# VH-VL binders against o97563, part 9

Target 1, 195 residues: o97563
Amino acid sequence: CSCAPAHPQQHVCHSALAIRAKISSEKVVPASTDPADPQKMIRYEIKQIKMFKGFEKVNDIQYIYTPFDSSLCGVKLEANSQKRYLLTGQILSDGKVFVHLCNYIEPWENLSFLQRESLNHHYHLNCGCQITTCYAVPCTISAPNECLWTDWLLERKLYGYQAQHYVCMKHVDGSCSWYQGRLPLRKEFVDIIQP
Below, E stands for the ipSAE of ESMFold2; O stands for the ipSAE of OpenDDE; V2 stands for 0.75 times the mean of E and O plus 0.25 times the DockQ between their complexes.

## First folded at step 5 (VH-VL; framework fv_tixagevimab)

Design c1 (at its last look DockQ between E and O 0.54; V2 from the best seeds 0.00; counts 0 for: pae E 5.7 > 2)
Fold by ESMFold2, look of step 5:
Structure c1 (fold): chain C 195 residues (1-195), chain A 117 residues (1-117), chain B 109 residues (1-109)
Amino acid sequence: as target 1 above (195 residues)
Amino acid sequence: QMQLVQSGPEVKKPGTSVKVSCKASGFTFTSSAVQWVRQARGQRLEWIGWIVVDSGDTNYAQKFQERVTITRDMSTSTAYMELSSLRSEDTAVYYCARYDEGSFDYWGQGTMVTVSS
Amino acid sequence: EIVLTQSPGTLSLSPGERATLSCRASQSVSSSYLAWYQQKPGQAPRLLIYGASSRATGIPDRFSGSGSGTDFTLTISRLEPEDFAVYYCQQYGSSPPYTFGQGTKVEIK
């Protein structure tokens, strides 16, 4: 299973839904109605606590589906637990809510302050911004609505400080830049990105 | 079960400092933010500043910028507000409040700070 | 800095009456970041409304909030004896400081 890297904001923007939920139970089910198809899925019964994105497509989600096989990007979640999850995913053509390893899925308690704030107030309002990975200095934006994602460059991590604590926010003039939710980008980051 | 418990009343002389504590229990401290607000007798609520707990980033009202320091200790789930160069005008009740998902839903009981000669 | 001006300063009413409290901002404020609090003597502020119109947990449905831009309103549809207190609005929008209005005292006529 191979995943294209994406900033948490990109995950939310590209997903059909983003929710906070607990997992009540799990069941192994057939992947399709075709009796010749040997593929299996895990159906997780969930209790939705809050929806951050997707309410125009579905209101209250009771079931989510993931491949049984980890080679097909199946994800394991703790069932029958008090553990709360951030779940991002898609809605399939048959109406099933589908999640996999390449979605942004985290225990809720592991999210930073800014990630929690941004799920409620920022990510979904700023999907007009583009986030591009900066692998080497110098790097420059190619459009005014672009933020340069530098976690790999500076920290050698997929989800470093910028992923945890910054949002690419759209301004009234249509340009985008990194903010700590409601605060401007620290000067140190500006000098590195835009020397 | 969520609560913020502040340190007890303080009586201070002008020119000294005070440090008020705000201990959190019943919620995950590291993913929250804490504001500090004061209220003199018969006056409006006055915002002092706040701290984002996980990053440690702070912002202060300009009026307090030169005299206030807000910190936290993640191991004890405690936020602190220190106000230096105390004046009689700093006599007030000082409150902490936690931020969660768009609201300041839990407030400490308040700490009376009295500055007198 | 955004100044919040509340009106009236004092609102004298009887139990059962409808109270309407105004909060006006000197600049536009996101409705996501406007809150209303109740404060009684010797107590900390109590959150009533956040996001301009959402009731906090445990707040009775007689409390409602509305408004956007520069004009926000707290309404108490039928005053109960426990509702006589001082009410504050707070904005905590794009950048600090996160200012409060001066308060509206709701008192028994």
Scores: ipSAE 0.177, ipTM 0.694, lowest interface PAE 5.7, mean pLDDT 87
Fold by OpenDDE, look of step 5:
Structure c1 (fold): chain C 195 residues (1-195), chain A 117 residues (1-117), chain B 109 residues (1-109)
Amino acid sequence: as target 1 above (195 residues)
Amino acid sequence: QMQLVQSGPEVKKPGTSVKVSCKASGFTFTSSAVQWVRQARGQRLEWIGWIVVDSGDTNYAQKFQERVTITRDMSTSTAYMELSSLRSEDTAVYYCARYDEGSFDYWGQGTMVTVSS
Amino acid sequence: EIVLTQSPGTLSLSPGERATLSCRASQSVSSSYLAWYQQKPGQAPRLLIYGASSRATGIPDRFSGSGSGTDFTLTISRLEPEDFAVYYCQQYGSSPPYTFGQGTKVEIK
């Protein structure tokens, strides 16, 4: 399984849903009703605590599905635990909620202050911004509505300072810039040095 | 379960400093913010400032900008409020409160600070 | 700074009556960041309402919040003996300071 790195904001924007939930149980189930299909899925029974995105598509999610095999980007979650997760995922054509390793899935306790705030108030409102991952220098914006994500370049981390403490916010003129989460209740835009 | 426990009462002379502690338990301290509020006897609540725990970013009311310092120790889940150049007018009960998901939902029990010559 | 003005200063009512408390802001405040607190003598404030209209955990149904922009209201549908206290509103939806109202005292008639 290989995933393209993405900022948490991009994960939320590209997902059909984002929820906080506990995992009650797990069960291995067939991937399809076709007897000739040997693929398996893990079905997690969940207790939804809060929904941040997806209200118009689904509510009161009881089950989520993931591939059984890690080679297919299956996700292992702790069942029968009090552990809370942020889950992002998609809705399949048959209505099933689907999650995989390339989705943004994190223990709730690992989220930063700004990430928690942004799930409620920022990410979903700024999906008009494109967050571009910088893999090498030079790295420049191609459009005004882009923010350059430099955690990998500067920190060699998948989720570094920008992932934890920045939101890419859209201005009235359609341009985007990084907001530093010092005060989540007001917009403080920062000028980030272009790599 | 979730609680903030503040340090004990303080008696200080004018011109000195006081540092009040606020220890958190029962929740993830690093993902929260803490505000400090004071209340003189029979008076309204007065906002002092706050700190975002994971970033350490602070903001203070202009009235206290030059005299207050709010800090946190993530290893001990403790927030601190230090007020210098104390005056008699600083005599009040000082409260800390946790911010999470849009609200200041848990408050400390308060710390009485008395400034007297 | 945003100034919050609460009214009335004192509200004298009997148990069982409806209490309506007002909090007016000098400028518009996001509803997501308007809170109401209850404070009894010798105690710390207790959160009642957040986001202008959401009840905090453990808060009875008789407490409700409403409003937007500059006008916010806390309503106690039927006063209980334990509800006689001072009530404060706070805004934290704009630039600091995250100011409080001056409070409304609900006292027994």
Scores: ipSAE 0.888, ipTM 0.936, lowest interface PAE 0.5, mean pLDDT 94
ESMFold2 (binder alone), look of step 5: mean pLDDT 91; pTM 0.928

Design c2 (at its last look DockQ between E and O 0.38; V2 from the best seeds 0.00; counts 0 for: pae E 6.0 > 2)
Fold by OpenDDE, look of step 5:
Structure c2 (fold): chain C 195 residues (1-195), chain A 117 residues (1-117), chain B 109 residues (1-109)
Amino acid sequence: as target 1 above (195 residues)
Amino acid sequence: QMQLVQSGPEVKKPGTSVKVSCKASGFTFTSSAVQWVRQARGQRLEWIGWIVVDYGNTNYAQKFQERVTITRDMSTSTAYMELSSLRSEDTAVYYCARYDEGSFDYWGQGTMVTVSS
Amino acid sequence: EIVLTQSPGTLSLSPGERATLSCRASQSVSSSYLAWYQQKPGQAPRLLIYGASSRATGIPDRFSGSGSGTDFTLTISRLEPEDFAVYYCQQYGSSPPYTFGQGTKVEIK
């Protein structure tokens, strides 16, 4: 399994849904109704706590599906636990909610203050911004609505300081810039030094 | 379950400082913010300031900007409010409250601070 | 700073009656960051409503919040004996300070 690194904001924007939930149980199920298909899925029964995105598409999600094999980006979640997860995912053509390793999935307790705030008030409102991952220098914006994500470049981490404490916000003129989150209840934009 | 427990009552002389603690339990302290509010006897609630725990950034009301310092210790899940150059007018009950997902939903029990000569 | 003005200062009612409390802001406040608190003598404030209209956990459905912009309202549909207290509104949707209203005392007639 190989995933393109993405900022949590991009994960939310590119997902059909984002929810907070507990995992009640798990069951291995066939991937399809075709008996010739040897593929398996893990079906998780969940208790949805809150929905941040996807209201218009799905309500009261009971089950989520993931590939059985890790090679296919299957996700292992702790069932029968009080552990809460942020889950992002897609809705398949048959209506099933699907999650995999490349989705943004985190224990709720691991989320930063700004991430929690942004799930409710920022990410979904700023999907008009593009967050571009910087892998090497030079790294420059190609459009005004672009923010450069430098966690990997500067910290060699998938989710560093920018992932935890920044949101890319769109201005009235259509340009985008990083919100530092020092004052999470008001907009405070910062100019980040380009690599 | 979720609670904030504040330090005990304080009696202080004018010109001295007081530091009140607010210990959190039952939730992820590092993902929260804490505001401090005071209330003199029979008076309205007065906002002092707040701190975002994982950032450490603070904002204070202008009235207290020169005398108040709000801090946090993430290792002990404790927030602090220190008020210096105490005056008789600072006599009040001081409250801490946790912020999470758009609300200050849990409050400490309050700490009475008495300033008298 | 944003000044919140609550009215009336005192509301005298009987159990079973409807209580309507007003909180007016000097400037527009985001509804997402307007809260109502209940405070009884000798106790800390208790959150009733957040986001102008969302009930906090454990708060009875007789409490409701509404409003936007500069005008917000807390409604207690049918007063219970335990509802006689002081009520405060707070805004934290703008730059600090996150100011409180001066409070409305709901007392028994």
Scores: ipSAE 0.870, ipTM 0.931, lowest interface PAE 0.5, mean pLDDT 94
Fold by ESMFold2, look of step 5:
Formats: structure tokens, sequence, C-alpha cells
Structure c2 (fold): chain C 195 residues (1-195), chain A 117 residues (1-117), chain B 109 residues (1-109)
């Protein structure tokens, strides 16, 4: 399975939910009620610790589902441990929470201060911003609401310093720029972000 | 379990310094911030300052800026607050509290600092 | 710096009654950065509400928070015996210092 790169903020914006959870157990289950469908899923029983996004669609989540088959981007999570995960994913039409390898899934301990702050206050509020990956020069903004993601260009890795320590913030005029979390918010940001 | 354990009570003479420790356990220290707050008998809570552990940057209330230093030791998961040039009005209970995920969710038990001439 | 003023200073109520505590800021505070604490004698503050309206882990449903801008409210829908304590608000917004209100004492009538 190959995943198109996406910034952590994009993952949160495109996902139906974002949670912190532990994995209690796992079980292989059929992918559908159709007996002719040979596809399998792994059902992970979770202990939800905190929900950052998805409040309007689901309450406390007991189970998450991922493809069993690695060729279909199934995710292997460590069950029956104290390991905590950030999980992002979708909610299927039948109400199942679905995750796969191309979602943003990280051990909680790997997240930076800014990423944790942004999960609570920034990522989901700034989904009107566009984040564009720079693979090579020249790389320029093509729209005012665009932030350039330069980790590959500068560090030759996907989740570099910028992904870990910056959030793309929307201004009153609709433009976007990179911001480093707990810096004092300008008055314009406060007026937009708060109802 | 997640907890913050502070050093024991201190009795100090005016003009000296005190260094209070705040040891974290049960959570990743590097991704948190730690505030320091004090409370004199019968008074409101007073914010002293904080440190963002990952980057090491600090901010202090203006009242304390000349006299306080907040530090951390990553290897021991411990934050420190040192207050110098102690005065009788510095007599208070000093608390540390962890910031994570939009809140100060864990507080130390408090350290009584008594400044008596 | 932002000054937080709590009202009333003291609230005398009986168990089972509804308590409403106010916190007013001298300038606008993002609701994402306002917290409420309970403190009993000889104890550290206990986080009740963060982000103006989110309950902290293990806090009962009877505690709720609301408000934005300069006006924030903590509501205890039905007071229990263990709820008689002092309550503080804290703003931790834009820039330090992250100031506290002077407290509201909720005491048994």
Amino acid sequence: as target 1 above (195 residues)
Amino acid sequence: QMQLVQSGPEVKKPGTSVKVSCKASGFTFTSSAVQWVRQARGQRLEWIGWIVVDYGNTNYAQKFQERVTITRDMSTSTAYMELSSLRSEDTAVYYCARYDEGSFDYWGQGTMVTVSS
Amino acid sequence: EIVLTQSPGTLSLSPGERATLSCRASQSVSSSYLAWYQQKPGQAPRLLIYGASSRATGIPDRFSGSGSGTDFTLTISRLEPEDFAVYYCQQYGSSPPYTFGQGTKVEIK
C-alpha cells in the first residue's frame, strides 16, 4: 500500500474523527454481511481517552475497523498494551469507525507540543487553508489561502520540523500562513476563531 | 498513573533563594508545559510563569521577572522554579501544573515556602 | 494583562440547588483558553472545565461551563455536599501572564 503524502493538519481536516486511545484487543471479522465477500477486517476494541474531532457524529467509540489485508492498507496496532495512539479515520454509513495505513496514526508520545495543542484548538478550525507539498524548487504559493509544506525540500523527510511545529492559520482576509502554536494570537485571529 | 510530585516544605530567611522541584511521572514530559502558581494564606492563586518543555522557552509574570528562573531536566522529567531575594510576602504554597491538550489537568501537591526573619 | 473578576464573592446555597458562578475578563479571551477549578482547604486546585465548556476527565455532568469573549459562567446544576468549596477561573490565552480570578466561595446555607 502507497499513501499520498498529507500534512498532519490535512489528515485531521479530511478525517471524520480524531481521537487518543489505547487498543484493548483485536479480532478478525468479515468485512461485510455478504457471505460471498471474502474480505476480512481487523476489529480493534479500544479505550477512548479523548476525542478531538467527531463529537457531532459519534460518542464514546468502542471499536475501530481496518482491512485485514496489508495490500488494502490495513493497520497493525499493538493490542493489550498501555501504548496510546492518535487515530484519525472515517465513519462508514453503518456507523463503523474505519481507519487505514494512510490515515494519520501515531504513537501519542511522538507528537510535539504544537501538534497536541493544535489537535485541541487549531487543526480543525483552519481547514479552509490549503497545504501544498514542495518537492523541488521553484515552489511558490498559487493562492492566498495556501501554505507551502517544505519538509521534504529542506529535510528530505515527510514529517519534518515544519509538520511538527507549525500550523497553517487562516486570517480575517481569507489568507493563510504558518504559525507556531502558542505565540500570541493577533486580534484578527481571535475574532475569527471564536464565535 | 499520571502525577506531579513536588519537593518538601522550605523555611527560608529573607534575602535567600528557594528552588522547588516538580517531578513528573506517568506521561511524556517532553511534550508538555509546566506552569508555576502560588497562593498565600487566604489569597487568590497567582501565576508565576511557565516553561514549554520541548523547546525550553519560558515566560514569567512581570512581578517575578527579575527574581524567578524556571528550568527543566529532561533526563529526570523534573521542572524547577527558583525564586531569589526572598521576602516575607513570598510566604505561600507553590504549585506546579502540567499543560497538555488545552488544559492544566494535573497539579502537584504544593510546596509550602515560609520566609521568616 | 487580563484581569478576571468573579462574582459573587460568596454564594450561600443548600444541597440540591443550582449554582451559577460568573467570571468576567477585562478584555476578550478565547473560550479555548478559559478554565475553572475547584479548591478545598489544604488541597491543590482541581480542574473542572477547560476551553470554557469542556469537562475534565472524571468530572460529573452536573458541572458545565459556557461563555465567550469577556463573560464566562460555571454552572452546578444540583449541588452535592462535596461541591461546597472555592471556585477559580483562569485564562491562559493570547500571551502570559495566565491570570486567575479572585474566587467564588460556595458555602452551605
Scores: ipSAE 0.123, ipTM 0.633, lowest interface PAE 6.0, mean pLDDT 86
ESMFold2 (binder alone), look of step 5: mean pLDDT 91; pTM 0.937

## First folded at step 7 (VH-VL; framework fv_tixagevimab)

Design d1 (at its last look DockQ between E and O 0.42; V2 from the best seeds 0.00; counts 0 for: pae E 3.5 > 2)
Fold by ESMFold2, look of step 7:
Structure d1 (fold): chain C 195 residues (1-195), chain A 117 residues (1-117), chain B 109 residues (1-109)
Amino acid sequence: as target 1 above (195 residues)
Amino acid sequence: QMQLVQSGPEVKKPGTSVKVSCKASGFTFTSSAVQWVRQARGQRLEWIGWIVVDSGNTNYAQKFQERVTITRDMSTSTAYMELSSLRSEDTAVYYCARYDEGSFDYWGQGTMVTVSS
Amino acid sequence: EIVLTQSPGTLSLSPGERATLSCRASQSVSSSYLAWYQQKPGQAPRLLIYGASSRATGIPDRFSGSGSGTDFTLTISRLEPEDFAVYYCQQYDSSPPYTFGQGTKVEIK
């Protein structure tokens, strides 16, 4: 399973839905009605707690699906549990809600303060901003609506400090910049992310 | 269940400091923010500052900037507010409140701080 | 900083009557970041309404909030004896401070 890197904001913007849910049960099911198709899926029954994005496409989600095979990016979720998950995913052509390892899926308890705030108030409102990965200096903005994602440069991590504590926010003039919520930026990161 | 429990009342002399604690239980402390607010007798609620627990970032009202320090201890799920150079006009009830998902939904019981000669 | 002005200062009503409380901001406040609280003597504030119009957990439906921009309203459709208290609005939209209004006291006529 191989995933293109994406900031949590990009995951929310590119997904059809984003929800907080518990997993009630799981069942292995065939991937299709074709008996010659050996592919299997895991069907998770969920209890939706809150929807952050996707209201126009679905209302209440009862089931989500993921590949059974880990080589096809199946994701393992803890069933019959009080554990809450952030789930992002897509809606397949047959109407099934589909999630996989390349989506942004986290235990709710692992989300930072700003990630929780941004799921409620910021990510979905700022999808007009572009987030561009910076692997090495020099790294420059090619458009005013770009934010440079520097976690890989500074921390060699997919989800570093910027992924957990910053949102790329659009200003009135159409430009975008990193915003750490309603607190001053930490000085040690300001020069890099806002050149 | 979910609650914020503050330290007990304090009687202080002018020029000293007070440190009020606010212990959280029943919710994930690290993903929240905590505001501190005070209220003198018969007066409005006055915002002092807050802390984002996971990052440790703070903001203070300018009135308190030179005298207040808000901290937290994630191992004990406790927020602290320390106010120095106390004066009689600092006599008030001090409250902590949790912010999560758009609201300040849990408030501590309040700590009476009395500053007198 | 944003100043919140509440009106009236005092509202003298009988149980069963409708109460309407106003909160006006000196500049625009996102409705996502406006809250209403009830406070009784010797007690901490109790969250009633957040996001201008959403009721907090356990708050009865006689409490409702509305408004946007600079003008916000708390309505108590039918006053109960336990509703006589002081009510505050708070904004937390901009950079600090996250200010409160001066309060509206709802008292028994």
Scores: ipSAE 0.353, ipTM 0.743, lowest interface PAE 3.5, mean pLDDT 87
Fold by OpenDDE, look of step 7:
Structure d1 (fold): chain C 195 residues (1-195), chain A 117 residues (1-117), chain B 109 residues (1-109)
Amino acid sequence: as target 1 above (195 residues)
Amino acid sequence: QMQLVQSGPEVKKPGTSVKVSCKASGFTFTSSAVQWVRQARGQRLEWIGWIVVDSGNTNYAQKFQERVTITRDMSTSTAYMELSSLRSEDTAVYYCARYDEGSFDYWGQGTMVTVSS
Amino acid sequence: EIVLTQSPGTLSLSPGERATLSCRASQSVSSSYLAWYQQKPGQAPRLLIYGASSRATGIPDRFSGSGSGTDFTLTISRLEPEDFAVYYCQQYDSSPPYTFGQGTKVEIK
């Protein structure tokens, strides 16, 4: 399984939901009700602590599903522990919450100060910004609402300094720019749609 | 238990410096911020400054911009506030407080700093 | 800087009465970044309300916060003997300083 690098903000914006949760238990289940389908999934029972995104789509998530096989980007989470995770994922047509390796999934304790703040106050409010991953030089914006993410290019890290300490903020004029996470909030950098 | 434990009381002479420590435990220090606040006897709370722990970014009130330095040691989960060129007016109880997820929810017990000739 | 003005300066009430404390900001403050603290003599401030209306962990439901923009209110529905203290509001919405109000003393009548 290989995933295209993406800034945490992009992950949140492209996900149907984002939650903080503990994993209570895990169970291997069939992927479908079709007995001819040999595919399996891991069903995690979770204790949802907080929801950052997805309020309108799902409430009080009890189970999340991931492919059993790692080749299909299955995610292994520590069940029956006090470990908290940030989970992002999608909602399948049957209503199941689905997560895989390419989703932004991190132990909560690994999140930076700004990332924690941004989950509550920034990421989901600035999805009008496009964060473009720079893979090579030159890397230039194509529109004013675009931010260039250079962690991979400059640090060869999936989540480098920009991922940890910057948010791409949309301005009132529609342009976007990186906000350095020195303060919990700067109203001047937030889109007018922010309540 | 989440808590902040501050260093003991200080008695200083004018013109000297004081460095107060604030040791955190029970939470992920690196993902937090710490503000410093002081309060003179019978007076209101006064904001001094704060530090974002993982980045080390600091901001100070203008009043203290030239005299205060806030630092942190992530390895020991300790924040520091150093105030130089002490004056009698700096006599106060100094508090540290943790910021996480939108609030300053845990406070140190306070450190009394007395500046006198 | 944003100036927070609390009123009244002193509120004299009896146990069981309702207390209403005001915090007015010199400019608009996001509700997400307005907090209320309680401080008793010789003690550190204790967080009561954050995000203008969210109770901190362990805070009794008799404490409530409301407001937006420039006007915020802390309400104690029924004063308990232990509620007589000084209350401060703080904003941390924009650039520093993250200013406090001057405090309201709730004292026993």
Scores: ipSAE 0.849, ipTM 0.913, lowest interface PAE 0.5, mean pLDDT 94
ESMFold2 (binder alone), look of step 7: mean pLDDT 92; pTM 0.942

Design d2 (at its last look DockQ between E and O 0.43; V2 from the best seeds 0.00; counts 0 for: pae E 3.4 > 2)
Fold by ESMFold2, look of step 7:
Structure d2 (fold): chain C 195 residues (1-195), chain A 117 residues (1-117), chain B 109 residues (1-109)
Amino acid sequence: as target 1 above (195 residues)
Amino acid sequence: QMQLVQSGPEVKKPGTSVKVSCKASGFTFTSSAVQWVRQARGQRLEWIGWIIVDSGNTNYAQKFQERVTITRDMSTSTAYMELSSLRSEDTAVYYCARYDEGSFDYWGQGTMVTVSS
Amino acid sequence: EIVLTQSPGTLSLSPGERATLSCRASQSVSSSYLAWYQQKPGQAPRLLIYGASSRATGIPDRFSGSGSGTDFTLTISRLEPEDFAVYYCQQYGSSPPYTFGQGTKVEIK
């Protein structure tokens, strides 16, 4: 299982849904109604605490599905616990909510202040911004709506300080820049450290 | 049980400083923010400043900018507000309140600071 | 800095009556970042409403908030004896400082 890198903001923007939930139980189920299909899924029963994105598709999610087989990017979540998760995922053609290892899935307690605020107020409103991963120098902006994701360059990991404490914000003139973790927001530009 | 417990009352002379503590329990401190607010007897609530706990970023009202320092200790889940160069006008009850999910939902019990000679 | 002006300064009402409290801002405030608090003598403020209209946990449904832009309202649909207190609004929707109104005292007529 191999995942293309994406900033947390990109994960939220590209996913059909983003929720905070606890996992009540798990059950192995067939992947389809076709008896010739040997594929299995894990069905997690969840208790949805809050939905940040996906209201136009579903309202209150009872079940989420992931491949049983780890080679197909199945994800293991801790069931029957008080642990809260941020879950991002997609909705299959049959209406099932599908998550896998390449989605942005994190224990809620691991999210920073700005990430929590951005799930409520910022990520989904700024999907017009482009976030470009910097792996090495030179790394330069090619469009005004572009923010450079520099965690790899500065920290040699993808989810570093910038992913935790900045959001790429679209301004009135259509340009984008990193907003540092000062809340609340104003219409005026916020000074942000850029690489 | 979620709560904020503040340090006890203080009596101070003008020109000195005071440091009020605000200890959090029952919730994750590192992903929250803490505001500090004061209220003189019979007066309105006055915002002093706040701290975003995980980043350490602070912002202060202009009135207090030169005299206030807000800090935190993540290992003890405690926020601090220090006010220096105390004047009699600083006599008030000082409150901390935590921010999470769009609201300041938990408030400390208040700390009376009295400045008199 | 955004100035919040509450009106009236004092509401004298009887139990069972409807109370309507106003909070006006000197500049537009996002409704996501407007709160109402209740305060009784010797106590810390208690959060009633956040995001202009959302009730905090444990707050009875007789409390409701509304408004946008510069004008916000707290309504207590049927006053109970425990509701006689001072009420404050706070804005936290622009850059700091996060200012408070001067308060509205709701007292027994």
Scores: ipSAE 0.379, ipTM 0.761, lowest interface PAE 3.4, mean pLDDT 87
Fold by OpenDDE, look of step 7:
Structure d2 (fold): chain C 195 residues (1-195), chain A 117 residues (1-117), chain B 109 residues (1-109)
Amino acid sequence: as target 1 above (195 residues)
Amino acid sequence: QMQLVQSGPEVKKPGTSVKVSCKASGFTFTSSAVQWVRQARGQRLEWIGWIIVDSGNTNYAQKFQERVTITRDMSTSTAYMELSSLRSEDTAVYYCARYDEGSFDYWGQGTMVTVSS
Amino acid sequence: EIVLTQSPGTLSLSPGERATLSCRASQSVSSSYLAWYQQKPGQAPRLLIYGASSRATGIPDRFSGSGSGTDFTLTISRLEPEDFAVYYCQQYGSSPPYTFGQGTKVEIK
């Protein structure tokens, strides 16, 4: 399983829900009620701590589902622990919450100061911005509402400095630009963020 | 259980410095920020400054920019506020408070600093 | 800096009455970064409301916050004996300093 790199903000925007939760237990279940379908799922029982996105779609999530096989981008979460996760995912047609490896799933403790704040106050409000991943140079915006994400290009990391410390903010005029929140901009990123 | 525990009361002479500590427990200190606030007896809360823990970036109220230093030790989950050139007017209870997820939700118990000749 | 002005300075009420406290900012403040605190004598401030209208964990539903821009309000629907205290608002928007209001004392009539 391989996923296209995406900024956490983009992940949140493209997900149906975002929650903080603990994983209580796990169980292997059939993917469908069809006995001819050999596919399996892992069903995680969760304790939802907080919801950041998805209020209108689902309440009080008890279970999340992921493919059993890693080849199908299944996610392994630590059950029966005090570990908290940020979980993003989709809601299937049958109402099940579905998560996979390409979703933004992180231990809560790994989130940066700005990421934690942005989950509450920034990401979901700025989904009108397009965050484009830069894979090579030149990397240029194609529209004013676009932010260039350069972590992969500059740091060769999935979630580098820009993912941890920047938000793509939409302005009144419809344009978007990187916002570092309460932190001063690093000089090394200033010239690259707005090429 | 989340809590901030501050160091004990201080009695200082004018012109000296005081360093107050604020030890955090029960949460991820590295992903938080800490503000320092003081309150003289019968007076309003006064913002001193704050520090973002992971970056170490600080900002101070203009009134204190020349005399205050806020630091943090991530290994001990402790924030510090040092105030130099103490004056009698600095006599107050000093509070630390954690910032996480958009609010200052946990506060220390306060540290009384008395400046007297 | 943003100056927060609270009113009234003192509010004298009886238990069971409704309390309305005002916090006015000298310039617009994002509602996401306006908080209300309660402080009792000899104690540290306690967060009541954050983001102008969100109750902190463990805060009774009799406390509510509202407002936007420059005008914010804390409402205590029915005062309990333990609610008599000093209340402060704080803004912590995009740029420090994160100033406090001067406080409103809610006292027993």
Scores: ipSAE 0.754, ipTM 0.889, lowest interface PAE 0.7, mean pLDDT 94
ESMFold2 (binder alone), look of step 7: mean pLDDT 91; pTM 0.938

